# VHH binders against LysM domain-containing GPI-anchored protein 2 (LYM2), part 35

Target 1, 295 residues: LysM domain-containing GPI-anchored protein 2 (LYM2), of Arabidopsis thaliana (Mouse-ear cress) (o23006)
Amino acid sequence: QMTGNFNCSGSTSTCQSLVGYSSKNATTLRNIQTLFAVKNLRSILGANNLPLNTSRDQRVNPNQVVRVPIHCSCSNGTGVSNRDIEYTIKKDDILSFVATEIFGGLVTYEKISEVNKIPDPNKIEIGQKFWIPLPCSCDKLNGEDVVHYAHVVKLGSSLGEIAAQFGTDNTTLAQLNGIIGDSQLLADKPLDVPLKACSSSVRKDSLDAPLLLSNNSYVFTANNCVKCTCDALKNWTLSCQSSSEIKPSNWQTCPPFSQCDGALLNASCRQPRDCVYAGYSNQTIFTTASPACPD
Below, E stands for the ipSAE of ESMFold2; O stands for the ipSAE of OpenDDE; V2 stands for 0.75 times the mean of E and O plus 0.25 times the DockQ between their complexes.

## First folded at step 13 (VHH; framework vhh_7zox_3)

Design z3 (from y5 with S104Q; at its last look DockQ between E and O 0.91; V2 from the best seeds 0.80)
Fold by ESMFold2, look of step 13:
Structure z3 (fold): chain B 295 residues (1-295), chain A 119 residues (1-119)
Amino acid sequence: as target 1 above (295 residues)
Amino acid sequence: DVQLVESGGGLVQPGGSLRLSCVASGFTFSDYWMGWVRQAPGKGLEWVSDIYSGGSTDYADSVKGRFAISRDNAKNTLYLQMNRLKPEDTAVYYCAKGSDEHVQPYDYAGQGTQVTVSS
């Protein structure tokens, strides 16, 4: 019996990962934000390319998929969401209902029971709080960074349809998930889908490294002082610019982007270079000249 | 402004122990999960351990059984007890605040404290 575990054994042990959430009943962005313990709604808005002024009470239709970013930790070859996602048991809940109906099939009750060391899953009480171990991964694919997306398979789907929907291929999906074809594709279970990430100049010592965005999404980083957008139509290159749209989260004011050295921008490289966001640390927003000069 | 101030680093022989401390200010400490990350020269940040608001903990495989993270919410202080230290534990250790943004695990880190394990 598949648990929906994702391989997570590469050199990166923490990251953002992404899940596709849906419910059989109408809900709101507020309820989804609460369910996944998302501190700021804009994390959900950016993952779904929704305007910043989108209401928290905006209706989410039955079976509509909302992408929710989660914090991922890799341990012992598998990835699960950080312990920041918890569920408090309510009247009439049983773990299987919580797993399938409340969390949209993204986890199994067996996994919830295992990680919470629940002695008897039939004897849970109102008010108990359990960590919800959503599947995720930080692994590279063929040496490249990807955004791992937990896609709950719809009844009647094929690997070909899923590959086309998310811009990948059947072989990649099958290999990543340890299956050989559609006969092993289980409805209502998560599939690890590797979304292509925009290329980024973010330094490996930045708190937002590796900064991985998939197509048609945006994020605020550098304590809300930088907005980054990924658009496949712009050559899959991350576009990051200073922003004053959101109050800084940990700083009193946003530090300025450092200007790149004019000599580096004007160097006699074979192609033009721009001054681009390179990450941040300790009240400093880094920049660099990009692309690198080829030999 | 958020501040995180690490201390307790130093030079230690292999097999030795150190206890790191981190004093936090400028945010409601008890509302955030906290972590330790480390950086060897020329390398990126490496996750070491997390402790969550409710007190549960996680550890990187390389430190499980040797390191223990803890927090004192009344003193706004995060700790890392490091035992059976190895030369590969040599790094600058940073105290890190859990992120308000989900693009990254931490959104603020202190200036770090140097740990050097050498015979």
Scores: ipSAE 0.657, ipTM 0.852, lowest interface PAE 1.5, mean pLDDT 88
Fold by OpenDDE, look of step 13:
Structure z3 (fold): chain B 295 residues (1-295), chain A 119 residues (1-119)
Amino acid sequence: as target 1 above (295 residues)
Amino acid sequence: DVQLVESGGGLVQPGGSLRLSCVASGFTFSDYWMGWVRQAPGKGLEWVSDIYSGGSTDYADSVKGRFAISRDNAKNTLYLQMNRLKPEDTAVYYCAKGSDEHVQPYDYAGQGTQVTVSS
């Protein structure tokens, strides 16, 4: 049976994950941004491959799904969103309503109660703030990097349909979620869906490692000095370029990309190589020659 | 410019304790969640602990029950109390600033402080 918990038992304890949010009522990107404590709208825009000039007031239709990026942390074999996502109880709020309607079924009131150590979920008070533990994972799938996407299962849907929608297979979905088949698929519960990620040359010692992007998405990294895009049509290879579209954070100016120090001219490599983004530290943006030389 | 300056590292025997400090400047410290990450020789960055703007804390399984993260917003200082240290805790420890972007948890880190646990 689906529990709403995603497994996270791999070597990577923190990463970026995605959740699919849909509201029964019309809303705006601004409201979604606030609800999920997304500091910059561009994070949502990038996850949905929307232009940077997209208005915060853009209408989101009822039942329209918006992908929202979250910070994932793994503990005791389970992944949850960071503790910055909080909900403040309002007048007449019911915790079950908060879970199913406000957060679109991405979490249960039982899970909220558990992580916040709420003695009685029916005895909540106006103004109380609760951590919302959204499901996520940083695990690799069969040794490959994936972006874990929390998909709220629609009534009447099947594993086959969902697999087809997201470019995976029924067996993979079943195994990943610890279910045997459609008979154990629960409506209005989050399903862990692995999205294929573009290959990245980002170093393990970079602050933005692992850099996980799914198809048709973009992100700004290296303090907004680098824009990375993922496109399946480009051999599922992450494309990262210097960017001046956004003012740099933490730095006064964007440092230049480091040089690949002649690595491109290595005669042992018969294949043409490119100098690609490899992460950053302090005020240094790293590069590396890609692809690696064949053995 | 943003600055994070770690201190408090050193050599300690197994079972010993250390307290790391990180002084932040160049940004509104209280508005950001902060964390500690570490890098052991030959390994990548490993998450250790986070403290959020509201004061909530989180820990990697490897350090849970042994380490305690805290902050003093008036002093723009982040702390990591490390107890019952193990050889496996040997690493460079970095103070890290929470990111405004969701591509990564941290967008800036200090130069680090060396922690060595050895008999």
Scores: ipSAE 0.864, ipTM 0.937, lowest interface PAE 0.6, mean pLDDT 93
ESMFold2 (binder alone), look of step 13: mean pLDDT 87; pTM 0.886

Design z4 (from y5 with S104N; at its last look DockQ between E and O 0.94; V2 from the best seeds 0.77)
Fold by OpenDDE, look of step 13:
Structure z4 (fold): chain B 295 residues (1-295), chain A 119 residues (1-119)
Amino acid sequence: as target 1 above (295 residues)
Amino acid sequence: DVQLVESGGGLVQPGGSLRLSCVASGFTFSDYWMGWVRQAPGKGLEWVSDIYSGGSTDYADSVKGRFAISRDNAKNTLYLQMNRLKPEDTAVYYCAKGSDEHVNPYDYAGQGTQVTVSS
């Protein structure tokens, strides 16, 4: 049965994940940014493949879904958003309302109460700040990298419909969420949807590992010196390029890409290889030859 | 430029304790959540602990109850108290700055400090 908890028991304890946020009322990207404690709007823009010059005041229509990136941490077999996302109780707020309406059903008031150790969810005070534990996961699916997307199930939806929408299958969705079928699908609850990710050559020792991008999205990494995009039409391969669109965050200037180690043209390799982004450390941007030579 | 300088690593026996420190500069330390990650030989980076700007903390299951992360904003310093150390805690420990981007939790790390737990 859907409990609102996503399973996270894999080897990666932290990663980025996505949630689908929709509001019953009209809102703005700015409001969404604030609600989910997203420091830079471009993170939301990238998740939704929107231009960088998109206005913060851009209207988001009622029931329009916006993908919001979150930092995921896994503990005791469950993944939750990190503690950056907090909500301050306002006048007349009810915790259930906060969960279902403010955060669009991505979380339950019970979970909020649990993680914040709230003795009585009906006894909350104005000005109190609560951690909002959004569901997420860092698990691979059948050995493959995926981006876990929290999809709030609409009333009347089926696993088949959802699977078709997101390019997966009913069996996968059912198994991932620990449900047998449509009879156990709960409306207004988050469903763990695995989005296929572009292949990445990012090293395991890189700060941005794993670099998980779903189709039609982009991110800035390596302190904003590298822009990566994921496009299914490009063979689900992550495309990372040097970028000057954003000022470096931790560096005065962007370092050049390192040269790929070894000859790209290795006689032992039957196919041409490219020098691709492989992560970064300190002031070094790593590259590697891809694809790897077959054994 | 951002700088993170770790210290406090060393050789300890199983069951021993160490306290790591990280001095930060080049950014407003108090505005960022900070964390510790570690890399054991032959393995990738492993998340250890985070401390948020508001003071909330989080820990990997492997270190819960044994490690304690803290910060002194006035000193721009991050700490990791490690108790009841185990051989499997052997790694280079890195201080890491929280990212402004949601691509990854951290965007900068220090040079690291070696922690070795051995009999």
Scores: ipSAE 0.800, ipTM 0.906, lowest interface PAE 0.6, mean pLDDT 93
Fold by ESMFold2, look of step 13:
Structure z4 (fold): chain B 295 residues (1-295), chain A 119 residues (1-119)
Amino acid sequence: as target 1 above (295 residues)
Amino acid sequence: DVQLVESGGGLVQPGGSLRLSCVASGFTFSDYWMGWVRQAPGKGLEWVSDIYSGGSTDYADSVKGRFAISRDNAKNTLYLQMNRLKPEDTAVYYCAKGSDEHVNPYDYAGQGTQVTVSS
C-alpha cells in the first residue's frame, strides 16, 4: 500500500533526500525556495543542474517538475522531512488544499494533522505554523546508497514507465513501496523511487556523508570550497573539485586539501589512481587515492 | 570563524546522567537549528538530536525519552541532558551547526567531548 510514508529503518537515520515538486499554476524558483525553506537557491539549482546565475524569479511553468533537496529524519521506521520545513496558514487555507495544491501532493493533510497534533483539521487559524512532513528515506537498497526521490504519480502511469524513466525496475519499485503491481499504484500520491547515486570516496565520518548525488546534479560541499557533480557518462563516479565560485561559509578561506590518503602509485595496484575528495571536517578537506586497489 | 566548544563529558556508570554543553560563536546562533551527533570508535557519525530555531526538538529512536536537548539563545549555548545512560551511548559527542546548504544537515561540528558509560 502507498500510504504516503516511506520506509526508513536502516542504520542511517538522517540524510539528504529529494522530492519532485510541481504546481498547477506558474510559479518561480523564489517561491519554491521559500516554500521548502531552502536557505540558498543554489541547492535547488544544483538538484536541477541549472547554472549558478539562474534568477530567483525564473518562471516555473505549470506542471513543470522541480527537484528540491530536503533534510530527512527517520523515526519508527518512517522517514519525514526535518522540522525546518514549515508552512504558515494564510486566509482561506484548509489543510487538504495545502497538502494537494500548495505542496503538489507530496504530503497528505492527515499526515500534516498527525505530526502537528492538530485537534480539528477543519479549524485552523491564519498565522499558525505547521511542520510539513514530506516523505523521504535514508535506507540503502541492496546494501548500496541511493537517492530516495519522492515522485508524485501521474494518472495513468505504470510501474514499468516510472522504472524506465528513473533507471530502476518494476520489482524494486513495487517492493520498496509495499505494492504488488500497477493495480495498487495510486495517482497523485508520492512513490519512493530509488535513484542511482554516483559512487564517491567520502569518508563515513565526514559531515557531508553520505554524499549522495543522482545523475545530472551538482552540489557545493565543504563550506562551498568543493563542487561535486554526478554524471552517468563519467561511469557514475562523483567528480569533486576545489571551487572558488562561492565565498566559503563557516571558514574565512578554504583550507588546503590534505595529502592524499593512500598511495597514488602503489606497486601492488595496477589500476591508475587519482587523488579525490574524501570529505571534510572542522578545518580540513580530506583526500584519498581512488579507485581502491583490488586485493 | 564559526566555533563550537563542547564540554561536560566524562565517565559514568550505566543508569547515570551527564549534561553536555556547547558554546557557539561566529554566527547568529538563534537563526540556526542545532544538533548533537556522536561517534563510537570505528563507526561513522550517528545523529542524536536536533533543536530548531522555533524551539521544536527531535530525537533518534535510540535516545528518545532519555535525552533532552535545549538551547539558551542569550548565552549562545546548546545543551544535551543525558539520563539513564547505557554502554551503547559511549561515544565522542559533537555539537553541530545546521547547514547553510542542503548537502547535509550539518556543516560545522566542534571538537567533541568524550562520554564513556562503563561499570
Scores: ipSAE 0.631, ipTM 0.842, lowest interface PAE 1.9, mean pLDDT 89
ESMFold2 (binder alone), look of step 13: mean pLDDT 84; pTM 0.853

Design z5 (from y5 with G98A; at its last look DockQ between E and O 0.86; V2 from the best seeds 0.77)
Fold by ESMFold2, look of step 13:
Structure z5 (fold): chain B 295 residues (1-295), chain A 119 residues (1-119)
Amino acid sequence: as target 1 above (295 residues)
Amino acid sequence: DVQLVESGGGLVQPGGSLRLSCVASGFTFSDYWMGWVRQAPGKGLEWVSDIYSGGSTDYADSVKGRFAISRDNAKNTLYLQMNRLKPEDTAVYYCAKASDEHVSPYDYAGQGTQVTVSS
């Protein structure tokens, strides 16, 4: 935790990760969308399980946490958000204010200065654009996929409280963050919190692989043609179905949710298994038989 | 429809070089960061490199120092210069467009171009 870096040394070097953003001042979902370079607000809506019709001008109260998905890239054993998250210096900004107040403590001014090769962090000019390197990770936890969540620790928090809040345990949090207990837990700095992910049948060669959703969230994938949800009450199994709620992003029309191969279904079970989303190519939405026979 | 058309792959001996190209159409190329991903036989997609608006770049550890990504926004073209090629670089290389949704980094990739590094 002390360095502000999350470990990312496993075989997966890019992934979707998540940060918990809050501000001491009231703001809007629109401002958060702009701050984190999120092209479509629905990515934030889905991460927070908000209705698709939520207004981008919806108020976010002071200290209210909004989960923001980010693209994570891992190099040299650490993970940082990729370079699409960039901040343009405004009147009277200094890097320490940008790090602590604008980005809610998710990043330090030292890290911003380092990755942007800023010679003097006290001599920045209006209009300069800097990459904001948010901490993230793509590592598996005990061999299973998780959603790494950057949680900014509130003053007075304990590892037990955080573990209970996010469905993990003290030992896991401590080991993942290189600390031994509450005495080393730093307020106002990010903690790497591993959120359990719903299991998925998405193929490893799909553009949305690995498709990792935490509980009580949704995403639109396959060019907005497929909506996937994660619900712990459905045995932590990702539920994906075709959607016409949103226009396709790269296709003129959505391809059909293809039927699974009838020979595969018949050969493996006496009754057909469910046909579940398995990812997509540029022209096709893939499906596969669910992993268990219904009979 | 978005199209990404890769070219420049081929058979090359270890230590050799190749230059891949990708011509983009159907979207405003300069609005999107772009990347290369590759798929070795029997494996999933592996990230290779990204290039952003303004020209900043990132590389996977396995290719850093050997590969160079570039773009020409006027020609809607993405490039990958691959030097000191190794047998483990053998893969289909895909040009990829940054995603409009944060479910994944890319939401469209081309048909790919085969790169084979063998004696």
Scores: ipSAE 0.752, ipTM 0.887, lowest interface PAE 1.1, mean pLDDT 89
Fold by OpenDDE, look of step 13:
Structure z5 (fold): chain B 295 residues (1-295), chain A 119 residues (1-119)
Amino acid sequence: as target 1 above (295 residues)
Amino acid sequence: DVQLVESGGGLVQPGGSLRLSCVASGFTFSDYWMGWVRQAPGKGLEWVSDIYSGGSTDYADSVKGRFAISRDNAKNTLYLQMNRLKPEDTAVYYCAKASDEHVSPYDYAGQGTQVTVSS
């Protein structure tokens, strides 16, 4: 049932997820950045495949959907955004309004009340800060990595339409969301949509694992020393390159990529292999030969 | 340069307690939420706990009710009180700094401190 909760029961307890935010009123990227506690605008830009030089003041039209990355944590079988997203109550705010209008239906006032232990949702005060528990998931889909995207269902839409839009199928959507079909699809509620992710060679012991990128997106990782892009046209393979577009965040200088372990040209491998990004630790950027040699 | 230095690990019996510390430098500690992650032998990194700038905390299901994360901003120090330790808690524990990017929760971690729970 579409309760607004996304299932998260997999082995990964934390990951990155996406939400589709739309406002009834015109807004700006800056406002969206602030609302969802995104520290760097480039995170939003990357999620939407926008140029880095995009203005913070860029207008976002009414009902225009902006993909916003969120940190996801899973607990008791449910995934929610980390506690870094908070909303401060303003004058004349109503919790239901906050949920449906300010956060575009991505969350319910009941859920906000629950996680914040609000005794009476009608008795909120100006200046109070509440955690906004946005729905997310870190689960794999049929053993494959996906980026979970919270899609707010439009009135009159169908599973088929949504599936077609996001490159999945009706059965998958229905199962993922615990619904039988269109009859149980609820408008103005978030639907868990699995976006196919580019394959990654990032090690499990890397801080940026799992590195999940959906089609037509980019991210900066390894303290901004590496730029990764996902393009379906490039065989759904994550492309990560050294980057100097942004100053390193925790390092004085970007370390060089390590040499790939093993021979890229292995006679046992029938296909050419590339040295690809495999994560990082401290001041080391790891690489590995990909694809792996078939057994 | 950012530095995170963990301490407090060691060998304890099941049911025992340890308190880990992490001293941070090279960034404005109070501006960042911090966390603990751990790596058990043969496994990947596992999220343990987070503490946010405002003081709110979050825990993995596996450690809820047993571990307590805290911070002292004046001392640039992160803590993890671990009670009722279990053998499955055996791991290297890392102090981690929240990322400014939404690629991963953290962008920097310390060298880690070994925690071994064994009878």
Scores: ipSAE 0.844, ipTM 0.924, lowest interface PAE 0.6, mean pLDDT 93
ESMFold2 (binder alone), look of step 13: mean pLDDT 83; pTM 0.852
ESMFold2, look of step 14: ipSAE 0.667; ipTM 0.854
ESMFold2 (binder alone), look of step 14: mean pLDDT 83; pTM 0.844
OpenDDE, look of step 14: ipSAE 0.826; ipTM 0.919

Design z6 (from y5 with G98D; at its last look DockQ between E and O 0.27; V2 from the best seeds 0.00; counts 0 for: pae E 11.6 > 2, unsure alone 63.3 < 65)
Fold by ESMFold2, look of step 13:
Structure z6 (fold): chain B 295 residues (1-295), chain A 119 residues (1-119)
Amino acid sequence: as target 1 above (295 residues)
Amino acid sequence: DVQLVESGGGLVQPGGSLRLSCVASGFTFSDYWMGWVRQAPGKGLEWVSDIYSGGSTDYADSVKGRFAISRDNAKNTLYLQMNRLKPEDTAVYYCAKDSDEHVSPYDYAGQGTQVTVSS
């Protein structure tokens, strides 16, 4: 009777979201990247706070959880992953096995069947290709942006244990998922877990907006010219710095941070401000003085 | 070293077709997302299309329905079939490997191939 419906009916209709993947068998980061159609391994590395030079063939142990970023779209009041993720039916596959063993319980065979309009889920053929609709949400929580994380509940878990693990509380988890308590928490089903996001100065018109990172994660943005890190120990404030660690992806060289939009000190701000990353466009990197103060 | 070599560009009339190729070396081609970007004279880079390691594709709105991206992993080759070409498709086309997960920008290693669409 567990209900993790991943409501997605707020004003934000697309976003980046996060799923927790595990497999009963050993696998590699490369296989996970392929399975979830992740464009660049770097986004998995960043979501798991792994070194940039981590091998694609690094072993992932059985039942080890890897966080995988996905693109979420809201439709009909719920969130599902974009059509990026596709699975090709192999010898001896049945849809329930694909859902539970291949995709780690992140999706049900009923949902796969529904979105692919499969007439008979018992009559699938080798070579058929199906969109895999992972659960997600873009909704704010109490007016704040959060990173929605699809957590597959392990047998014997409690809401209290899950809340402690992810830095939230029982009441929030229960209300978000439309359940009363532990008695409705069923193993092997996704639960919508709202991860706190670092505060950010990224403009709404930036190509990477909204830039939402949870604790102990990083991302390269602005054509690989900027590395952003979220650290709870830095007052949950996104730390973004220019980077030369990775070749610029769309520019010959990274644009300079030579001018800051906003005064670093004036009469309206009785404390110094830093010049921080505020997003980017096809042509340039935006910066602004932070924290904001009225002029 | 990573190398990407584009070819197949040229001069074509509006409504015509071209097929671009990109031969890749210096990395395991089948492991990576690949894509095409273009740069019109005096403008910045514009994303055109991606093909993911799992084979799914995505396109900029300006080319959707006219361009088709594909790959041949046995030949380490990326393709772009360009149909119903328009003057605004005039650009240097680059194939690309790896991108920012928030936007589809790419690492570039080639000189590109010039496509010119004019009457």
Scores: ipSAE 0.000, ipTM 0.194, lowest interface PAE 11.6, mean pLDDT 83
Fold by OpenDDE, look of step 13:
Structure z6 (fold): chain B 295 residues (1-295), chain A 119 residues (1-119)
Amino acid sequence: as target 1 above (295 residues)
Amino acid sequence: DVQLVESGGGLVQPGGSLRLSCVASGFTFSDYWMGWVRQAPGKGLEWVSDIYSGGSTDYADSVKGRFAISRDNAKNTLYLQMNRLKPEDTAVYYCAKDSDEHVSPYDYAGQGTQVTVSS
């Protein structure tokens, strides 16, 4: 049966993951941003392929799913969101309600209790702050990069339906979640859904590594100096361009992309190559020639 | 009009401590993420710390373990406890308010407070 824990045993210990949040009540993007401690609204906008000028006060309808990016850390074979997501107990709050209603079933009160070492879940006090451990993973799937998406299973749904919705197969979903089939699929629990990611040329030593982006999404990286987009129609290749849409953070001005002149002129590679984004450091935006020369 | 008024800066010796305060007005303080940034002489603006509306915190690596950000929503006040201060911490410190996505990441409405760490 589904435990709500996602497996994370790969070589990458940290990454970006996604959760699908749905509220029973109407809410706003601002409220979602606050709830999940997302520093910049654009992260949510990018995950949902919304225009950058989208209002923070934009209404989110009941049961509408919003994809929320989270920072994932893997420890002891399990992936969990970083400690940046916290909830402050309010008057009359019940921990089970916080888990099922406030966070839309993405977490259980048992897990909250466990990670926060709460002796008695029924004895919580107003003003207490608890870490909310959302499920996530950084594992590759069959050697391929994927974006792990926490999908809260709807009552009456099947693995086949979910697989079809997200462009995978029921066997993959079952294996990934350690279940045999539909008989072990639990409603109102998070399911690990692998989303295909665009190929990236980002270096392992880059500050934004690994850069995982699913279809029909965008992200600002390199201190807001680079905008990357993922489109299946463009051969599932990450497209990263210099951007002036947002003021740079940590830099007064965006540095220019490094040149690929030496790599592009390599006569040993007989195919056309492009100079593409390869990550960044404290002072430099890296580029590399892509695709790599075949052996 | 949005106002942020910083205070608490001063001259301290290396290893010393300071506590900065920022009083906010002109907006619903509790609804916004707040932060501290600093500017050293001849250098650009550097991010120091953020605190979310819910109370979660984040820190630059240069200050992690030494600085602590907090907020009192009832008093519309942001704090920065600075311990084990170093000469490289010398800067004007600014209180920052969450802004739109085109102004990364804050609006700076404060005048700043000078922190000088020197023997």
Scores: ipSAE 0.013, ipTM 0.294, lowest interface PAE 9.0, mean pLDDT 89
ESMFold2 (binder alone), look of step 13: mean pLDDT 80; pTM 0.821

